# Designs tried in a protein design chat: miniprotein binders against q9bqp7. Part 142

Target 1, 240 residues: q9bqp7
Amino acid sequence: VPQNWFPIFNPERSDKPNASDPSVPLKIPLQRNVIPSVTRVLQQTMTKQQVFLLERWKQRMILELGEDGFKEYTSNVFLQGKRFHEALESILSPQETLKERDENLLKSGYIESVQHILKDVSGVRALESAVQHETLNYIGLLDCVAEYQGKLCVIDWKTSEKPKPFIQSTFDNPLQVVAYMGAMNHDTNYSFQVQCGLIVVAYKDGSPAHPHFMDAELCSQYWTKWLLRLEEYTEKKKNQ
Below, E stands for the ipSAE of ESMFold2; O stands for the ipSAE of OpenDDE; V2 stands for 0.75 times the mean of E and O plus 0.25 times the DockQ between their complexes.

## First folded at step 11 (miniprotein)

Design kc3 (at its last look DockQ between E and O 0.32; V2 from the best seeds 0.00; counts 0 for: pae E 9.1 > 1.5, other shape alone 3.056 > 2.5)
Fold by OpenDDE base, look of step 11:
Structure kc3 (fold): chain B 240 residues (1-240), chain A 89 residues (1-89)
Amino acid sequence: as target 1 above (240 residues)
Amino acid sequence: SREELLERIKELIKKGDKWEALLLLYEYIEKYPDNPEALIEVAELLLEMGRPDFARWVLLLAKMLAKKTGDPELIEKVERLEREIEERS
């Protein structure tokens, strides 16, 4: 049980945003503060087993590609991910901003992969927007807040070359999503709250993306795990 | 072999080791990503395991591949399984 329990949901916020659908998605800039990011917390609190598996994978890739080849591969994966997020931001942004769409960004297997998911996405509230949890002292940059099949979600877009058919195969991504949810729900920059999460795994070959929907119950379960990771991070930092 | 892996998955399902079965199914999909027949078999097992959403996803992949091959029997089999999933949901 977390020592410092904090709710994921804010009882002071209504599930229904009182305000008219903002015509423009929120895009709050990330401030570079001494406050740890969600990503940093997760990276610094990986289990020995997770670290071992990643190192084993890395060593195998280096053996296959060489050190320089592995660096190039890693850079390419990062670039592809970035371009995919940029393309999604462009797609999900209001049409008035669309005049400057680089058509080349839209011509990817990853974009093809998510088309069936995008059909069920509406009511975009935020895109590439910073969240801060003032009480728990962490920050993050969320990809998207939108309605998926009529449910308001924090949506996290992931690229993969391998199938990830199970939410468990997404490693700490569920923790990232609920961390963003909890922060957003308590961030004064947001007037609404979210109760659901969605992880979308897009595939390079254009194969149908896999949506991992997280209902309020599942989000609450992962939130407890997130709090434990945050506590572990905090303890490690006190000992450094 | 493909058959040995499939049999091992079936054995795990029978034992109630659902987690291990799912992991092997993942490996199976990774090993045979371009084989629509293999994907159909995976979808059938997922349906037996009470995972219709995952079965649907695998069938979408199978359908895409079946259409590329132009094999009408595979397309029909996929469509049949899609209907079975809808009837059970």
Scores: ipSAE 0.021, ipTM 0.364, lowest interface PAE 4.2, mean pLDDT 87
Fold by ESMFold2, look of step 11:
Structure kc3 (fold): chain B 240 residues (1-240), chain A 89 residues (1-89)
Amino acid sequence: as target 1 above (240 residues)
Amino acid sequence: SREELLERIKELIKKGDKWEALLLLYEYIEKYPDNPEALIEVAELLLEMGRPDFARWVLLLAKMLAKKTGDPELIEKVERLEREIEERS
């Protein structure tokens, strides 16, 4: 049970953006701060079992690939995710660039994987945008805020290609989404709030991406778990 | 085992642990891609429980697997269930 509970929703904010305003998706720049990021909090509060399994997996991969081979492998995984997010930002942005991107970026299996989801996405309000929780003092970079089947959501895009300690790390994805929601709802850079979340896992071979929709009640339940992780992080840093 | 993992997925669905059930369903598909019938069974359970949105997604995966096996009877079964969900909305 968290010692310092705080609500995920802000009662002083509208549930919906101002519909009469011409809209361009927000892209608030991320600033380097001493304030911890969502991903750092989650990484630093992994269970002892998760840490052990990650170290064991790392040792096995280095033994098989060599240190340079392992570095190249992890770099390639990171680049696949980065390219996917860049492609989605381009697809969801109303503005064309003067210099077109590689056609292969837009024709990837990951993009094919999400096509059935994108049909239900509209009303994009933010893309690759920083959020900060003014009171709880944490920061994040959310992927997308848009309507999914008529519900305004924080949407998080994930890629899945290769076996790794996937299941344990992936259990934290709902916490990441609600942390972004709570931050956005209490960030003065935003005039509206969101009550729902969506996690979309895309596949390299074009297999149908799976969506995980989280309504307001479910988000509130995960918010409580996020607050516990944030408290654990704060206590851990005081003791170190 | 194959049966053990499927029963675990069904237990999570009945308990309402949707995220964990989704994760294990993907593990099942990775390990046992030749069994779209199991996914159809999960979708039917979800429909009985009044969860058509989750069932629709499971059927998309079942259709993908059925197309890879080339079994036209399974493809038609999946498409029939998809129409049932769409008619119920």
Scores: ipSAE 0.012, ipTM 0.406, lowest interface PAE 9.1, mean pLDDT 79
ESMFold2 (binder alone), look of step 11: mean pLDDT 75; pTM 0.663

Design kc4 (at its last look DockQ between E and O 0.74; V2 from the best seeds 0.00; counts 0 for: pae E 4.0 > 1.5, other shape alone 3.211 > 2.5)
Fold by ESMFold2, look of step 11:
Structure kc4 (fold): chain B 240 residues (1-240), chain A 89 residues (1-89)
Amino acid sequence: as target 1 above (240 residues)
Amino acid sequence: SREELLERIKELIKKGDKWEALLLLYEYIEKYPDNPEALIEVAELLLEMGRPDFARWVLLLAKELAKETGDPELIEKVERLEREIEERS
């Protein structure tokens, strides 16, 4: 159990923005800071088993592809992810200045894969926006806040060449989502809060993307796990 | 109703409607994530759809759940499907 429990939800907030809020999705810029990022916390608190499995996978890929082949493979995976997120931001942005879109940006199996999800997404409140938990002192950059099937969610978009049939198959993604959620709900740059999460796994071959919906109860369960990872990170830094 | 959803998925596979079949399979997995019999059925349907890669991932969980039950028939079925997947790949 975490020693310093903190609620994920803010009782002083609702899931509805003030009528005076801007109609354009929020995009809060990242600030340079000594405060750790969500991804840094998660990377620094991986178990020895997780680190071992990752290194074993890397060595198998290098054996199969060669060192240069592995570097090219990982670069292409990063580029595909970057283009996917860029395409989604373009698709979800209502601004007229973003209507000139690259046709190649929209052509990919990953974009085909998410079409049925995008039909259920509306009310975009934030895109590629920084969040900070002012009490727990961590920062992040969330992908999207929007309604999914009528429920306001922190939405995380993932590309995958492998099927992810279960939420636990997404490794630390649920922790990333709830960390962003908790930060946003306690960030003074935001006037609303979010109680649900969504991890959308898009597939390279265009197969239908797998949505992993996280209701408030599931988010609370993962929030507890996130708090433990944050405590572990803090304790490691005190002892370094 | 698990059986009704399963029959709908089977009909979609028979029609060759892979898109809708996969969408219903996602729903089926979400509703029965802790049921080894249900996950074995999913793996069988995924193999019928020509998705041994997907079936492999589902069977990883089904195997662990089947071991927890101690039911030798479930364990043998998982192991048979694992062999079938390996033969295809």
Scores: ipSAE 0.288, ipTM 0.692, lowest interface PAE 4.0, mean pLDDT 83
Fold by OpenDDE base, look of step 11:
Structure kc4 (fold): chain B 240 residues (1-240), chain A 89 residues (1-89)
Amino acid sequence: as target 1 above (240 residues)
Amino acid sequence: SREELLERIKELIKKGDKWEALLLLYEYIEKYPDNPEALIEVAELLLEMGRPDFARWVLLLAKELAKETGDPELIEKVERLEREIEERS
C-alpha cells in the first residue's frame, strides 16, 4: 500500500465538462523544472528483471548490428515514433491547421495501422499537452485527450514492430497513462477530468493497431502501482 | 461462441478480407488468452495469412500454456508449428 495515497480522480471536478467543447485542443507547453517526468520516474524504478531483459536485448542487438548499427537503429526507431506522433497531432488537430499537412507524414504503416482506431476517436480536448501533479510533484507530456467510443480517455500512442495484443505486453505504458490521468485530473490548467485510458499500439507494417482500453477500475489498479513507483523514486532520490 | 468466432474468421480469410479477419483474431486472442488450443488455432490462421512474426509470438504464449497443462499433444502441435514457421522464414 502506498504510504502517500492520493486519489486518481478529483471529486471536485465534474465528469461532464460544463464548458462547450473547446474548439481548439489544449496544448500546454512542458516547463523544464526540477520536477521529475513520468518517464523518468518509470525508468529509474524499473525492476532488476526488467533492466536485465532490456540489457540482454541491447547486447543481442549490438552483437547483430554492431555498436554503430545499433545507434542507427535506435535513432531510426525514435525518429519513426516522433514522425508518427507528429502525424497524429496533425490528423487530430482542427481542420484549419491542416493546410500545412506534410502528406509524407501521413504515408506510413503506423498511420495505416491506427485508421480503425481514429474512426472511434472524437471530441479532442488536448494534444501534446503538459500535465503537472502539484501535490505528488511529477510532470508529463500526454499525447492526446479525446473520446474513444464515447468515453473520454487519455490516449497514449505507441509504435511497435512486435505484436502486443495484451495490455500486459505494454510494460509500464499503463502506469504512464494513469500517471497522466492523475496529473491532469489535479492540474489547474484543466477544467475537466478523465476516468479512462487507452493505449494504442500501432504497427509498422500497417496491421491493425491494438487498442488497450482501461476502464476506471483498471486505471485505479494501475494508479496504486504508479504511486508505489513514485514513492520508490522519491526514496531513491533522498538517498543520493 | 468460440467456435462461431473462429468460423467467422476463417470465412473472412477465405473471402480475402484480411483486415477484418485480423481484427477478429485480435478479439479472439483477447477473449481466450489462457486457452492454449485457441492460441494454437490463431497461430495457424496467422501463418496462413502470411503473418509469421505474429504467429510466432502467439505460439510462444501457447507454448507456455501448453507446458503448464502438461498435454503432450498440445506441446507437440506447438513445436510442429514452430518448425514450420522457421522453415518458411
Scores: ipSAE 0.192, ipTM 0.627, lowest interface PAE 1.9, mean pLDDT 88
ESMFold2 (binder alone), look of step 11: mean pLDDT 75; pTM 0.658

Design kc5 (at its last look DockQ between E and O 0.04; V2 from the best seeds 0.00; counts 0 for: pae O 6.7 > 1.5, other shape alone 2.589 > 2.5, placed apart)
Fold by OpenDDE base, look of step 11:
Structure kc5 (fold): chain B 240 residues (1-240), chain A 89 residues (1-89)
Amino acid sequence: as target 1 above (240 residues)
Amino acid sequence: SREELLERIKELIKKGDKWEALLLLYEYIEKYPDNPEALIEVAELLLEMGRPDFARWVLLLAKELAKYTGDPELIEKVERLEREIEERS
């Protein structure tokens, strides 16, 4: 049980959009503060076993690809992810803010993969927007807040070229999503709250993306796990 | 062998090494992508590991393959597992 319990949902906020909600998605810049990011918390609170497995995977990849090959592979994975997020931001942004859509960004298997999910996405409220939990002292950059099938969600977009490289994200992605939800729900920059999460795994080959919907109950369960990870991080930092 | 890999995954699951088990499950899927029986076995293990959504996804692949092969026993097994997933959800 977390020692420092804090609710994921804010009872003072309504789920109903206030009439004053901007028609334009929020894009709050991430402030570089001493405050840890969600990603940093998750990375530094991985189990010894998880760390070992990742290192073993890395060593195997280096053995197969060489050091330079592995660096290139890693760079390509990050680049593909970035381009995918940029493309999604462009797609989900209002037409009036359409910077010159690099048509080349839209011609990806990942974008093809998510098309069926995008059909069910509406009411975009935030894109690539920073969230801060002032009480729990963590920050994050969420990908998207939108309605999925009529339910307001924090949406996290993931690219998967192969199942193997992305196992880490599969384990901690739910924690990341609820961390963003909890932060957003208590961030003064946001007038609304979210009760659901959505993880979308996009595939490079254009195969249909897999949506992992997280209802309020499941989010609450993962929130408890997130709080434990955050406490572990805090304790580790005090001991350094 | 396929059987040895599967047994190793089962052992990891029993030990609570869920991360390593998932890693090997992904390797298993990559190694046997066109084998509906292998995919069904993976789905069963994923369900045991408390990953019903992933199990469901693997079963969709298995179902397509099973339909392609026309094996009624495999189709029935997939449908049974789909029901089990829905009951646990």
Scores: ipSAE 0.016, ipTM 0.261, lowest interface PAE 6.7, mean pLDDT 86
Fold by ESMFold2, look of step 11:
Structure kc5 (fold): chain B 240 residues (1-240), chain A 89 residues (1-89)
Amino acid sequence: as target 1 above (240 residues)
Amino acid sequence: SREELLERIKELIKKGDKWEALLLLYEYIEKYPDNPEALIEVAELLLEMGRPDFARWVLLLAKELAKYTGDPELIEKVERLEREIEERS
């Protein structure tokens, strides 16, 4: 248990949201500041096991591809992810500004991979939107807030070249989701509360994506783990 | 039952319906996470049918299932089959 437990929900704002309807989703800009991001906290608090596995993977890839080949590979993976997120934002936005951009962005295996998930997504409330936890002092940029199968979720879109059939296969992604959820629930820019999460892993070859739904109980379990990671991060910074 | 669902998956594979076969494989994994051997059987069928790319994907699923259950002996078997697929293709 963390020493300073904090609730994931804000009871002063735990009113029921209206039924979802096509509207302009929120897109709060990310601002430069001195408080840490969710991804930074997670990166700086990786276990020795996580660091070992990541470093071993990197060395194997460098042996296979060479240093320059590995840099090109990682750059291409990053661009594919960026284009995937741009395509999803365009698909989920109620207005399309550039018809040509939609055509170019929509043609990918990753977009084909998520089609069965998108059929269950409605009531989009936020897209590519900044969140800040004003009390715990961390910030993030969430991908999407929408209803999935009738439940309002923070949705995180991931690309992968390997299957991720279990939530455990997504490493720290559940912590990212609950951290964004907690931040949004305590951010004055948002007038609603969310209690569920969804991680969607899309595949390059168009194979069906894996959805990893996180109900309120599972989110509560990961929230406790996130608070421990945040405490570890702050303690490390005091000792640096 | 476990056997009935596996036979449905094999039927979809023989029909060439990869999308639906994968969706049923995901259901199989959710219901029977303790049986990565079934996914190895599916991968072997796909190799027999001359579908090595699909077999490789199923073996990657089997490896994740074996890691999830903590069965290192099956992980080694999956990796051996992955090497065999690479040599054939």
Scores: ipSAE 0.504, ipTM 0.818, lowest interface PAE 2.1, mean pLDDT 85
ESMFold2 (binder alone), look of step 11: mean pLDDT 75; pTM 0.667

Design kc6 (at its last look DockQ between E and O 0.69; V2 from the best seeds 0.00; counts 0 for: pae E 6.2 > 1.5)
Fold by OpenDDE base, look of step 11:
Structure kc6 (fold): chain B 240 residues (1-240), chain A 89 residues (1-89)
Amino acid sequence: as target 1 above (240 residues)
Amino acid sequence: SREELLERIKELIKKGDRWEALLLLYEYIEKYPDNPEALIEVAELLLEMGRPDFARWVLLLAKELAKKTGDPELIEKVERLEREIEERS
């Protein structure tokens, strides 16, 4: 049980958007502060087993590709992910703010992969927007807040070359989503709250993306796990 | 039913509606994640659809489940399909 319990949901915020919600998605810039990011917390609190598996994978990839080949591979993966997020931001942004859509960004297998998910996405409220949990002292950059099949979600877009049909196969992604939810729900920059999460795993070959929907109950379960990871991080930092 | 869903998937594959077939396969996996027989069936269909990497992943799950059940027929079927994937790759 977390020692410092904090709720994921804010009882002071209504689930119903006030009619005064801006028609334009929020894009709050990330302030580089001494405050740890969600990603940093998760990375530094990985289990020994997770670290071992990643190192083993890395060593295998280096053996197959060489050191320079592995660097190139990792750079390409990062670039593909970045381009995918940029393309999604462009797609989900209001038409009036459409900078010249680089049509080349839209011609990817990942974009093809998510088309069947995008048709169920509406009511975009935030894109690439910073969230801060003032009480728990962490920050993050969320990909999207929108309605998925009529439910307001924090949506996290992931690229994968490997199938991830189960939410358990997404590793710490559920923790990231609920961390963003909890932060947003208590960030004064946001007038609304979210009760659901969505992880979308897009595939390079254009195969249908896997949507992993997280209801309020599942979000609450992962929130407890997130709080434990945050406490572990905090303890490790006090001992450094 | 599981059988009805599987038959619908097979019909879509036969019609060439691969996208819809894949979507239903995803639903099938989500509905029956702990059924090794169901996962083996999915892997077979994925192989027929030319998705060996996805089939391999599903078979890994099926293998773990089959080992837990101790059913030698399921284990043998998984191993056979694994060999088939390796031969085609």
Scores: ipSAE 0.162, ipTM 0.617, lowest interface PAE 2.0, mean pLDDT 88
Fold by ESMFold2, look of step 11:
Structure kc6 (fold): chain B 240 residues (1-240), chain A 89 residues (1-89)
Amino acid sequence: as target 1 above (240 residues)
Amino acid sequence: SREELLERIKELIKKGDRWEALLLLYEYIEKYPDNPEALIEVAELLLEMGRPDFARWVLLLAKELAKKTGDPELIEKVERLEREIEERS
């Protein structure tokens, strides 16, 4: 149980924006702060088992590819993810159009993979937007806030070369989503809140992306786990 | 029902509609995430589709659930499928 409980939802906020007209999605700039990011907290609080498995994977990849080959592989994976997020922001932005050069960026298996999900996405409220939880003292950069099949969600886009058939096989991604959600719901830059989450895993080969929907109850369960990770991070920095 | 959804997935696999089969298979997994028999069936279908890597991941959870039930038939099914996947790798 967390020592410093804080609710994920804000009872003083609605889960619906007041304006019903289409609007330009929010894009709050990420400020360079002393306070930790969600991804930093999660990276610094990985279990010994998670660290062991990642190191094993790294060593197997280095054995297969060589050290320089591994560096190239990880750089390419990072670039693919960055290009995927850029493409999705462009597709979901009401004021951007595809250019011939941008069209080549959008011609990827990952983009093909998510097309059936995008058909169910509407009412985009935020894209690549910073969130801050001033009380709990953390920041993040969420990918998207939009309706998915009629439910307003914090949506996290992930690329994967391998299938992730269960929400738990998305590792810490559910914690990332709820951390963003809790921060947004208590961030004065936002006038609304979100109670659902969606993790979308896109595949390089164009196979259909796997959506992992998180209703309010599931978000609350993961929120508790996030608070424990944040407390662990805070305790580690107190002693290190 | 579970049986109806399985038959739809099997029909799509036979027709070669891999995209739609995977979409329904995602729905199947979502509806029955705590059912080791269901996950074993998913793994069998994925192996039939030529997706041994995907089947291996599904079997990891199915194995955990089968162990919790203590049902030796389910555990043996999982282990047999693991051997089949390793032989095809």
Scores: ipSAE 0.108, ipTM 0.578, lowest interface PAE 6.2, mean pLDDT 83
ESMFold2 (binder alone), look of step 11: mean pLDDT 78; pTM 0.715

Design kc7 (at its last look DockQ between E and O 0.04; V2 from the best seeds 0.00; counts 0 for: pae E 17.4 > 1.5, other shape alone 2.721 > 2.5, placed apart)
Fold by ESMFold2, look of step 11:
Structure kc7 (fold): chain B 240 residues (1-240), chain A 89 residues (1-89)
Amino acid sequence: as target 1 above (240 residues)
Amino acid sequence: SREELLERIKELIKKGDKWEALLLLYLYIEKYPDNPEALIEVAELLLEMGRPDFARWVLLLAKELAKKTGDPELIEKVERLEREIEERS
């Protein structure tokens, strides 16, 4: 049980976007990041088992590819993820500016993988937008806030190479979503809140993406785990 | 080793070590991607233990692997469990 529990939802805030809001999705710039980010908190609070499996994976990949081959592989994976997020932001933007964009940005297995999910996504409220939890003092950059099958969600897009998922990222995906959700719900830059989450795992070969819906009860359960990770992070930084 | 790793995952789930169990489950999938039945077993255990949302996560992975096998009985078993989760959740 976390020592400093705080609710994920804000009872003083509407759970629906204001109808008078602009039709353009919010994109709050990330500013002054002297406080910890969600991803840094999660990275710095990995269990010994997580660290061990990550190191074993690295050594296996270095054995297969060589050290230079591994560096090239990890750089390409990072680039693919970056292109995927950039393409999704372009697709979900109400003013698509595909002219003079690299056609390869929009043609990938990952984009094909999510097509069936995108059919169920509507009402985009935010894209690549900063969030800050002003009471708990952490920040993040959420991928998307939109309706999925009629439910307003914080949506997190993840890439995975088939059949070799990156296990470390998958373990923390629900914690990232609820951390972003809690931050958004207590961020003065947002006039609405969200009670559900969605994690979408896209595959390089175009296989159908895997949606993971999180209702409010599940989000509350993971919120408690997030608070424990944030508490652990704070304690570790006091001793450094 | 295949059976040993699966039993270890189940033991961690029973102990409540959810994070370590999930980590080993993804390692299992990487090493033995042709065995979606094992993921179904894990999902059933999670349902028995009153963890339907974790079971849903595991079952979605099992569904994608089962579709690649083309085995209609396996796909139907996954879909039946999905409906059961929706009723209980």
Scores: ipSAE 0.000, ipTM 0.120, lowest interface PAE 17.4, mean pLDDT 78
Fold by OpenDDE base, look of step 11:
Structure kc7 (fold): chain B 240 residues (1-240), chain A 89 residues (1-89)
Amino acid sequence: as target 1 above (240 residues)
Amino acid sequence: SREELLERIKELIKKGDKWEALLLLYLYIEKYPDNPEALIEVAELLLEMGRPDFARWVLLLAKELAKKTGDPELIEKVERLEREIEERS
């Protein structure tokens, strides 16, 4: 049980935003503060087993590709991910901003992969927007807040070369999503709250993306795990 | 029903509608995540569709579930499919 329990949902916020559908998605810039990011917390609190598996994978890849080849591979994966997020931001942005769409960004297997998910996405409220949890002292940059099949979600877009048919195969991604949810729900820059999460795993070959929907109950379960990771991080930092 | 969904998937595979078949397989996995027999069936279909990597991931879960049930037939079926994936890979 977390020592510093804090709710994921804000009882002071209504599920229905009082305001008219914002014509423009929120895009709050990430401030570079001493406050740890969600990603940093998760990376620094990986289990010994997770670290071992990643290191073993890295060593195998270096053996196959060489050190320079592995660096190139890693850079390419990062670039592909970035371009995919840029393309999604462009797609999900209001049409008035579409005039400058790089058509080349839209011609990817990853974009093809998510088309069936995008059909069920509406009511975009935030894109590439910073969230801060003032009480728990962490920040993050969320990909998207939108309605998926009529449910308001924090949506996290992931690229993968390997199938991830189960939410468990997404490693710490569920923790990232609920961390963003909890922060947004208590960030004064947002007038609404979210109760659901969605992880979308896009594939390079254009195969249908896997949607991993997280209802309020599942989000609450992962929130407890997130709080434990955050506490672990905080304790490690006090001892450095 | 589970059987109706499975039959629809098989029909789509037979027609060559691989994209739609995969979508329904995703739905099938989501609906029956704790059924080792269902997951084995999905893995078999994925192998038939030429998706050994996806089949492998499904079989990992199926194997864990099969071991929990203690059903020797399910365990043997999983192991057989794992060997088949390795041979094709």
Scores: ipSAE 0.362, ipTM 0.735, lowest interface PAE 1.6, mean pLDDT 89
ESMFold2 (binder alone), look of step 11: mean pLDDT 75; pTM 0.666

